Miniprotein binders against q9fmw8. Designs and how they scored, part 10

Target 1, 279 residues: q9fmw8
Amino acid sequence: AEGLSPVAGGIVALGKFDALHIGHRELAIQAARIGTPYLLSFVGLAEVLGWKPRAPIVAKCDRKRVLSSWASYCGNIAPVEFEIEFASVRHLNPQQFVEKLSRELRVCGVVAGENYRFGYRASGDASELVRLCKDFGISAYIINSVMDKNQVSVNTEEEDSKSKERGQVSSTRVRHALAAGDVRYVTELLGRPHRVISRTRTQDLTSKRGRISLQTSSLLNLPPGNGVYKACSLIVGDKHPISCKVIVDTSNLYIETEEERFHNSDESQEFQLLGIEFG
Short names: E, the ipSAE of ESMFold2; O, the ipSAE of OpenDDE; V2, 0.75 times the mean of E and O plus 0.25 times the DockQ between their complexes.

## First folded at step 7 (miniprotein)

Design Q3 (at its last look DockQ between E and O 0.23; V2 from the best seeds 0.00; counts 0 for: pae O 2.8 > 1.5, pTM E .626 < .8, other shape alone 3.428 > 2.5, unsure alone 69.078 < 70, SAP 70.448 > 70)
Fold by OpenDDE base, look of step 7:
Structure Q3 (fold): chain B 279 residues (1-279), chain A 113 residues (1-113)
Amino acid sequence: as target 1 above (279 residues)
Amino acid sequence: DSPEEEGDWELLDLVFEAMELLEEAEELIKKAVETGDKDLLAEAAEKILEAIELLAKAYEIDGDPELLELAIEYARLAAELAKLAARKTGDEELRKAAEEIIKAAEELDKLAE
């Protein structure tokens, strides 16, 4: 018996859910209004391209926490992420993709943004998605893009630049804001403080005088650009956040906590996950 | 990061197609060096130029500087190979191809600024 897909009977949000920003949240909210919300994520892109995997905006291990925080927006239901290997869908035309959603994954509906493109060579648009979903007997809901409220009015004169950026919230904008070290702007785009996760050996977590040094290579996701961040929080396991200052350089993060005695509670673990929230 | 809006598909297809062209160009260059066939270098240059155009288009979609950096790196490599070929062969067509590749790389570099 081919087991029911994890998203069977659910509503899947379609998009690239890298940053899990407020636009992604709106897709999840709309899905939750109609049924059981799921995020359909494509994975394995870098492997298919033979590219070095870039650091994700959200650490893989932290995605569930972010989605859980959306439960309050989604009728007290946390959206669940379902990952599909991109290699398995890359060559599908729009019709074949919707057929996969309907017959293989057995979703009841889809939610996508107004600019959503899908299928081989992005040949399908949101209108075609709606049409095809109707043909396959599943619901389709198209939502308006969530606009970035902080969009500095780029001067009106360079209107002619074909940048399809209509001022929507995007993972690209989050990456740029992170690179610029504008953690406040990142917080607004994400609807939450950006959290960097480090996997550190417990032995290396020697807080001497409230100072911790983390190697950039220990990070599971993208840090903000090099700089000094005065309003941060350190999260160790399930402990309460500790106020800290963070200095980011190319090789290390230096954390200065107000608390002198960072007792590593779980000395029994070889590795610990540290969270740093910026903002 | 393809703009979440336009779908990962166009961006990814552009990037994949560009990478395929670059791989083909590398094989053509390798074969050209082995055989001394100049026509293969011209064909390689054309594929590299096409790949650069695709990566530039992908960058317009995603704004990922890594795409642009990749395009620039391949453009530079191609230009160096074309220049080397032009110097070895005295072929004016290869020289022109190298100049075109350099120009394309410079245009991409301006997009990264």
Scores: ipSAE 0.044, ipTM 0.409, lowest interface PAE 2.8, mean pLDDT 81
Fold by ESMFold2, look of step 7:
Structure Q3 (fold): chain B 279 residues (1-279), chain A 113 residues (1-113)
Amino acid sequence: as target 1 above (279 residues)
Amino acid sequence: DSPEEEGDWELLDLVFEAMELLEEAEELIKKAVETGDKDLLAEAAEKILEAIELLAKAYEIDGDPELLELAIEYARLAAELAKLAARKTGDEELRKAAEEIIKAAEELDKLAE
């Protein structure tokens, strides 16, 4: 950037921020203690693979709400996301990457987890990040991994995840807990109830015999596994949340509520975003 | 020393390099058809085999078979081009190379199962 990098003068937390889980929140908290917090991540995987991206854990349109909810932990300043195309940094060795952070992006500091890897072929580790940052005059802060206090969800146990063996809170662990339908455990990992967003036709907002039916294909992010979820909330625009039961199957979500009519009084559009909060 | 990491740099590096190799192999196969240069097809086969090894390593890190799905599709498209080129030219070495590429793609598909 010429003079005004979007992250200039800020403190960047380095990582992949798919789930925005409590480990990610800890990185943001530490960045905010030091200066203006940013979440810096690498993108470009979907373009390289040429496929439709898999369902994200947090809907893109919902990310700002989640980050704003962190403001109370972050001195009333919500972190801002910044993305770098991986192709632009892919071949940089660790020193060259830190030089980019210091000279091109003009950051004042970085925050990273203890297991962070960077540089070509992941050749740099957290200790090298600290040394190189010192050499380039920017601060580096290494944060211990947030450990999952729950040993194993008794609801279902997946045998193919190595994250359970490490005990770290991770996006992989969140995905497995969602697939198992363990929304209480998902809440613990995320530090908030999981919210699923659906792009819903306004005409379908009206309860039909006490049930709203949504297609799974209308969801903008990952739902929990097939099952019945009794302690849910339906969010329609700026209206107060409505208590509901949600039934998830392979093709549909069914929302059952005592409220027979919904009104989105200040907006008239063919489609709108509907929030379903689990837990 | 390849623990699961939130930063994803290692995974991204493997996938990016594999896809680049597959794109290069496709271009080499097209050029081999146009020029009749069988050395280009041998080079393409080497690139595809290298890409398959990188994707196998990426699969070991991530475990998500969808990560490999498009890479398998890309390899199959390249193999189909090689097979078509072999039919058009009657070149037995092109046919053998196409079969090697197909076998490698099938091995990767079996790994994703």
Scores: ipSAE 0.300, ipTM 0.569, lowest interface PAE 2.6, mean pLDDT 78
ESMFold2 (binder alone), look of step 7: mean pLDDT 69; pTM 0.636

Design U3 (at its last look DockQ between E and O 0.28; V2 from the best seeds 0.00; counts 0 for: pae E 2.2 > 1.5, pTM E .787 < .8, other shape alone 5.472 > 2.5, SAP 71.301 > 70)
Fold by ESMFold2, look of step 7:
Structure U3 (fold): chain B 279 residues (1-279), chain A 89 residues (1-89)
Amino acid sequence: as target 1 above (279 residues)
Amino acid sequence: DSPELEGDWELLDLVFEAMELLEEAEELIKKAVETGDKDLLKEAAEKISEAIELLTKAYEIDGDPELKELAEEYARLAAELAKLAARLG
């Protein structure tokens, strides 16, 4: 089971792990019940199109913290991410992809959601994944979708009844809830408070009358929509969180707190990372 | 943060196929300029139209407004190429 691959001998959860929401957490939980859990995802979109990347739901620098927080759900083993350049696999048919998992990556098992698609032109589905994995000696487990509010899509026929619109927890729902400013709902979907990371100039950390002003352009991930958020926390370095109110508008983010000066042991650095938790 | 965006297999396949079609269209346009062959411009416009459909499907899956803007930009280009092909005779 040993090999050169970083995921050799492990159980990989297959999917798009952009939000690290509770549906993603469920995949990780199930992988951890079987063996060493990994999250396998595909990357490369921005470079191909040459466009400005969309703000991620979770800041890249914050993903390890989120995954570490899942350790308590995963038998004290935090899942580790593994990324594959999509260009390197996009032409593989379903059998060729499973062969890569078995022979090149040397994984022992896979976990995937019931709507998982893979292979060239998305020609493979979850049933084919299970069959092919069996043929190549890999265990495969298909996990039912994590549902939000049971009554939403199942009770109406007028909504699109495709699995995408059936009340599943999804990154699209997270983005919509953030845009609406519904941070309580975002917390339910993510299983944690939403944390926005700002790369902030050290000179800007001095509060004036208990207010810190940040530009939205300094944010590393998606903030909630314009509004006033009264139950927030500010995280500076490794200090205990500071209770605050946050005002979000199109150009600025204002943090109101009782602390007048936010000290960091490395005040000589031009920039520092701030965490802002909503809810 | 990282400039790379994550996507599911279906989304990424649509986007990569659209970009392949657009690269093929670019080569056809270059060849049309070199040879004066208006049929190559028409073929390029058809490939751009197919790429627009793929980008539109990707937008329906992902919701990124950049995908919609790209589809609209290439729709304008395809219309310009069709007009150029009609003018060459």
Scores: ipSAE 0.387, ipTM 0.691, lowest interface PAE 2.2, mean pLDDT 81
Fold by OpenDDE base, look of step 7:
Formats: sequence, structure tokens, C-alpha cells
Structure U3 (fold): chain B 279 residues (1-279), chain A 89 residues (1-89)
Amino acid sequence: as target 1 above (279 residues)
Amino acid sequence: DSPELEGDWELLDLVFEAMELLEEAEELIKKAVETGDKDLLKEAAEKISEAIELLTKAYEIDGDPELKELAEEYARLAAELAKLAARLG
């Protein structure tokens, strides 16, 4: 018995769920209003392209936590992420993609942004999505883009009609804000503090005088740009956050905690995950 | 500031189209080396240039520095191919 798709009978949000920003959350919220919310994420892009995997904005192991935090917005249901191999869908025209959603994945509906493009060569738009979903007997809901409220009106004086930047919240904006070290702006775009996850050997977690040094190579996601961050929190396992300062350089993160005695409680684990929240 | 293409597909399509052009360019380069046909190097350089435009657009959308670096790397390659074609002519 070919098992039912994990998203069968659900509502799938369509989009690039890299940053899991407030715009992505709004897609999940709208999906949850209609049915059981799922995020449809494409994976294997770097492998298909033969590219080195870039550092994600959100650590893969932390995505579930972020989605769980959205439950309060989604009728007390945490959206579930369903990963699909991009290689399996990359050649699908808009019709074939919607057919896959309807017949193979057996979704009841889709939610997408107004600027959503899909199918081979991005040939399908939101209007075509609605049309095709209707043809295949599934619901489609298009939502307005979530606008960035902190959009400094860059008076781009130049009337050049081509800048389609509508001022929406985007993963690009998150990356730029991170690179600039504007963790406050990142927090606004994400609707939560940015959390960097480090996989560190327990033996390397030697707090000498409340100082921890992490190699940048131990990070599972993108840190903010080089700088001094005075309002951070260190998260070790399920413990309460510890107030800390963080210095980010090219090779290392230096964490200074207010608490002198970082008792690594679980000396039994060879590796630990450390979270650093910025803001 | 290229609109963040809301959807994996537009960014992905730009990147995939760029990669297809780069693969075609690689085949043309290979044929050019095998045949000595310098016109194939010009055609390869044109395809690479088109791929660079797509990667640049993808970078503008995604803000991934790797896309920019890749575009810059292929820009160097296109320039080298153009120089090589000019020398063989």
C-alpha cells in the first residue's frame, strides 16, 4: 500500500521557507485558517546544482522549534514542514506541478503569496495557480505580501520602474540585515530573535570565567556580521537562557556570560548544541 | 533591488537556467578544443555571459553571496574564453 502522502488532506503553504520570516508565518496562518497547515519546502537544490551548501538562515535542527512557536498563531496547530526533492519537480510545468499536489500529494488546498511563481522557468503565477487548482478540484488562497514596516523609504529618486522591490519582508532582507549586524531589524523581520546554533564538543565548552569560544566552523547556520552584540542569550539544551555578550569575528564567536559557573550538566554527551539568540 | 521572487521557482529557475547555459557552454568549449573551432568559444562565451546575467538576477533576489561569487567567477571565465578566441583567430 503506497502510504498516503504526509500532507494528504492538508493545506500546503507554497514559498521559499529559508528564513521562516513573518511573511512565511503569514502563509502558515492562512493555511491554518482553512485546514491543517503544512509548509512545502524544496530541498536538494545545492546538490542538484553541484554547489557548496550555503549556511542557512535557520539551522535545520531549529526549524521545528520555530514552526512550533507559530502554533499560537495557527489555531494551536504547529505547521509541519514537508520536504520535497527539487530534482523531482524542477521540470514540471505549472499544470504538472498542481497535478502532483492534487493527485500524488493529495492536498486539499494551497496558500501562496501574490508574487508566487512556480513550474519550470517560473512560468506560472498566482493567477494561474488559482486557475489550475480549481481545475484539479483543490482550493487556492493568495495572500498579500507582508510589508516591511521598517522600510526606510529609500528615496530611490530614480523612477526606474524596474525595481520590483515592493518592500515586502524577504529572506534577502534578513541576510542583508544579518550581514550588517542589525540584529534588531532581523528580529522584526523574523518575528523572533535570530538564533545561531553551534554543535560543540562538550570538552570544548570550557567556561573559563564565564567565557566560551566557539569556532565559526561549528555553526549550523548564518551568524550576524562581525561585531559586538551586548544583548544576547545563551541557550544550552533545555535550560533557561543565560544573558551574555557575544563578539563575532571571522573565525570565532566569543561569548561572555553573566553567570560564572556554566555547569555543563550532561558531561555524558560528546557533543552539545548551543543556541545563541541575538537581541 | 530585484524583488524577492516569492517562490523557490523563480530563483531556482534563474539558477537552473544559468546552470543549463553553463553546461551547454562547457560542451561547446569541449568541442572547440577537439575541433579547433574558435567560433564555438565565442558561442560558449555568449552562453556564459547570459548565465552570468541570470545568476546576477538570482543574487539580487536571494542575496546569496555565493551567487555573486559564482557570477564573478564565470565572468572571468567568459573573459578568458573571449581572449582565447581572439588569439586563435
Scores: ipSAE 0.118, ipTM 0.534, lowest interface PAE 1.9, mean pLDDT 83
ESMFold2 (binder alone), look of step 7: mean pLDDT 77; pTM 0.705

## First folded at step 8 (miniprotein)

Design N1
Amino acid sequence: DSPEEEGDWELLDLVFEAMELLRKARDLIDQALKTGDQDLLRQAADLVQRAIDILRQAYELDGDPELRDLAQEYMKLAREIHKLAQETG
ESMFold2 (binder alone), alone request of step 8: mean pLDDT 73; pTM 0.666

Design N2
Amino acid sequence: DSPEEEGDWELLDLVFEAMELIEKARKLMEEAMKTGDPELLKKAAELIRKAVEIFTKAYEIDGDPELEKLADEYRRLAEEFAKLAEQTG
ESMFold2 (binder alone), alone request of step 8: mean pLDDT 78; pTM 0.729

Design N3
Amino acid sequence: DSPEEEGDWELLDLVFEAMQLLDEAKRLIEQAVKTGDRELLKQAAEKISEAIDLLTRAYEIDGDPELRDLAQEYMELAEELRKLAKELG
ESMFold2 (binder alone), alone request of step 8: mean pLDDT 79; pTM 0.733

Design N4
Amino acid sequence: DPKLEGDWELLDLVFEAMQLLDEAKRLIEQAVKTGDRELLKQAAEKISEAIDLLTRAYEIDGDPELRDLAQEYMELAEELRKLAKELG
ESMFold2 (binder alone), alone request of step 8: mean pLDDT 80; pTM 0.756

Design N6
Amino acid sequence: DSPEEEGDWELLDLVFEAMQLLDEAKRLIEQAVKTGDRELLAQAAEKIAEAIDLLARAYEIDGDPELLDLAIEYAELAAELAKLAARKTGDPELRKLAEEIIKLAEELKKLA
ESMFold2 (binder alone), alone request of step 8: mean pLDDT 71; pTM 0.611

Design Pa1 (at its last look DockQ between E and O 0.23; V2 from the best seeds 0.00; counts 0 for: pae E 6.0 > 1.5, pTM E .752 < .8, end hemmed in, 4.5% free)
Fold by ESMFold2-Fast, scan of step 11:
Structure Pa1 (fold): chain B 279 residues (1-279), chain A 82 residues (1-82)
Amino acid sequence: as target 1 above (279 residues)
Amino acid sequence: SPELRDLAQEYMKLAREIHKLAQETGDQLLRQAADLVQRAIDILRQAYELDGEGDWELLDLVFEAMELLRKARDLIDQALKS
């Protein structure tokens, strides 16, 4: 493959982009004010390790839907995610990384959070990013952190020892809120209900007294902790959401609904994706 | 990260098994492998304590730990062929 870079002429937001929380959304909003917004994410850790990837906060297949929902904030342009293998860039110093963005990827500018670190052993900070971008003729915009309106201590003794927690919205806070089963707090941090995606065999979608049983191994992303969730929605294909109650167990996730007919009638597919929103 | 904590705990178990095998055999390669695994565990503990949105710093630490673990695996393989 030769030709134009996939992000050429665009504005690239730099960040971890694990949760796609409101802090990540703010980076995309700022990018969209300047030009075509892209999110630059690093991947490949699991491939290097030869391990199964850990459960992501947002399912890989569901990320485009989330980014599309941001279009209304981004001048009706959905941000596009661009992935780079971390192994291919981890040894680049700050100057070399910015050179790659400007000369190889041909971006017009970057957006990053005030706490952003980059380059080999994180030797570059936000101020260095701005300076290097200017040196290479691209724009740089540093955004203040989005503040969490709630203050939660999941493990007080351990959390209090961490110097980097500053009341900011973060993927770490999303993970802790999910583990605690606090789906309302998760919704505030994400700016949307948390959606778990299950890849289920069509033949296994059997209702028993209005109850569907799913193995946790069928889930493509991180469910909330064990518990009962009464205000949920089941999404099947492109059909309307169905109100349901969800019970998360050690090995299973149970979906209970008052609807009599809720299974997909298109049985030609071997597998189908189910979305479960925790509201 | 809870995931990094659990990973470090699993590697601590591995480090203990490698040390035991090194003592039983007196193998220098196994002792070197045990040292590398312990260094990887220390780095993963550092990564677990890191709370932030930076992907470069976190992933760089994890990649360094994984490099040490791959090196340890190679030494173990070499020792077992002997």
Scores: ipSAE 0.171, ipTM 0.517, lowest interface PAE 3.5, mean pLDDT 81
Fold by ESMFold2, look of step 9:
Structure Pa1 (fold): chain B 279 residues (1-279), chain A 82 residues (1-82)
Amino acid sequence: as target 1 above (279 residues)
Amino acid sequence: SPELRDLAQEYMKLAREIHKLAQETGDQLLRQAADLVQRAIDILRQAYELDGEGDWELLDLVFEAMELLRKARDLIDQALKS
């Protein structure tokens, strides 16, 4: 039979989709205007570096919810993620990479940011991507960087030579905003409230005096910096969100609610996933 | 990122130790290993300057640096087992 790739006939957005921020969403939106949208990313960096796992911006178990929320922007089709081991493509020159997209993966088109680099030693740029895609009969669409409205540059005498440093929405900017505790700004960068996922013992969900105490070590993704966050929501299972105040410190996260008794989840489970939305 | 800076600093310490040992012994393999470590450090510094969305350029630089470090380790192992 035909061993078609999972992305055959689709439009692939090229990038690294750690944060799923509004810049990533824009790539998905543009792909969806052309055809079936996929997010194609390269993986395998942590193995090579021997790094301890870095806390992700979006918990792995929460990624499908975020992508599903993009369906309304993407013609009611949520984009699907596809990962390629970087080691398997690292040595391909730009032409060989585009040939892989066309003939092996059988994509119909690609979407990439204006600063996209590819191919061996990053020798290909966005203009070369467009030229090569034309040669191999696939469409290529280059998307302008999504800029942050709230960025103020203190050096206005310089024209655009480093767009990332001058206000481009990025995962680095999201991480800085989270560390500063600026959850309103994080919401603007992500296009959604930041949701932190905790793997919580079922016995710890019973509120005493309207307070739940969690250790930061139980979190599956990056929390905001130390501070008090008054307009938060607690999500327990598929139940209606509960309004709460959240206090974050170095070792603990305290959730305070007016509701003393939560709707109990299934007591047969030792652990449950608890969602905390900031903003 | 700060992680790449920390990594480069640790390998700078290693490079200084290898250079000292190469000078003391005159060993050609240790000299070659020290050169490979220094080249890897330069690449990691370049990758640190890119600090961004983990694009192809960043990933390629990191992989190249790791290949050089792996090769340097092999040369050091050979020099110490002779």
Scores: ipSAE 0.061, ipTM 0.521, lowest interface PAE 6.0, mean pLDDT 80
Fold by OpenDDE base, look of step 9:
Structure Pa1 (fold): chain B 279 residues (1-279), chain A 82 residues (1-82)
Amino acid sequence: as target 1 above (279 residues)
Amino acid sequence: SPELRDLAQEYMKLAREIHKLAQETGDQLLRQAADLVQRAIDILRQAYELDGEGDWELLDLVFEAMELLRKARDLIDQALKS
């Protein structure tokens, strides 16, 4: 008996869930309204393209936390992420992809954004998704894009580029806001403070005079651009957040805490995860 | 991604070099090649903007750009043999 898919009987949200921004949350909310919510994520795109993996917006290890925080929006059910290797689906036409969803994955329905494109050469759109889902006996729900309220006119100088950027919340906008160091705007787009995760050796967490230095290479996700961030929180393990100032440069993050003695309580671990929230 | 941006920048240099060579030689194939490279750059810029939003669209755009670059290369190779 081929084991039931982890998403069997569920509602899968379709999208590229890099940032887990408020638009992605809305997909999860809609999925939760009609059934058990899942996020269908494609992984391995960089490998398919032969590119180096990029730093994610959300640290892989932190994704579950973010999704758990959405439970309150999703009928007290945390959406579960289901990952599919993009290499395994990249060649599927729209019909074959929906067939996979219905017959192999056994989903009861799908949720996607109005601008969702799928299948080989992105030949399927939201209307095609609805049509195909109907043909395969699964529900399809298309939601409107969550619009960015703080539309800074990205001066796209070149008029003629049909920038599909309609002012929706996007992972691209989050990346730009992060690069600009606008952590407040990032918080609005994400619906939560941006959290950077560092994997640090316990020995390197010895605060001399309330200062912690982290190498940028230790980061598991994208930091904000170079600058001084005065309203941050340091999270070590399950401890309460500690107010801190963060200085970001190209090579390092410098964390200044008001507490002089950051005692690493868990000296037994060679490596610890350090979280920095940018508020 | 930084890679798409860097790739676009590399091809912008190439496009400029091909355009210059096309102007110097008057070769129509080189002009056509330069135009294809420019179109590929524009697509790669669009792909860069979609980075993080659509895997299918991103992949399609990258493939389209690569096809144009291959065609441009073929035209250059033809021009060099004439």
Scores: ipSAE 0.498, ipTM 0.765, lowest interface PAE 0.8, mean pLDDT 86
ESMFold2 (binder alone), alone request of step 8: mean pLDDT 77; pTM 0.725
ESMFold2 (binder alone), look of step 9: mean pLDDT 76; pTM 0.724

Design Pa2
Amino acid sequence: SPELRDLAQEYMKLAREIHKLAQETGDQLLRQAADLVQRAIDILRQAYELDGEEGDWELLDLVFEAMELLRKARDLIDQALKS
ESMFold2 (binder alone), alone request of step 8: mean pLDDT 76; pTM 0.717

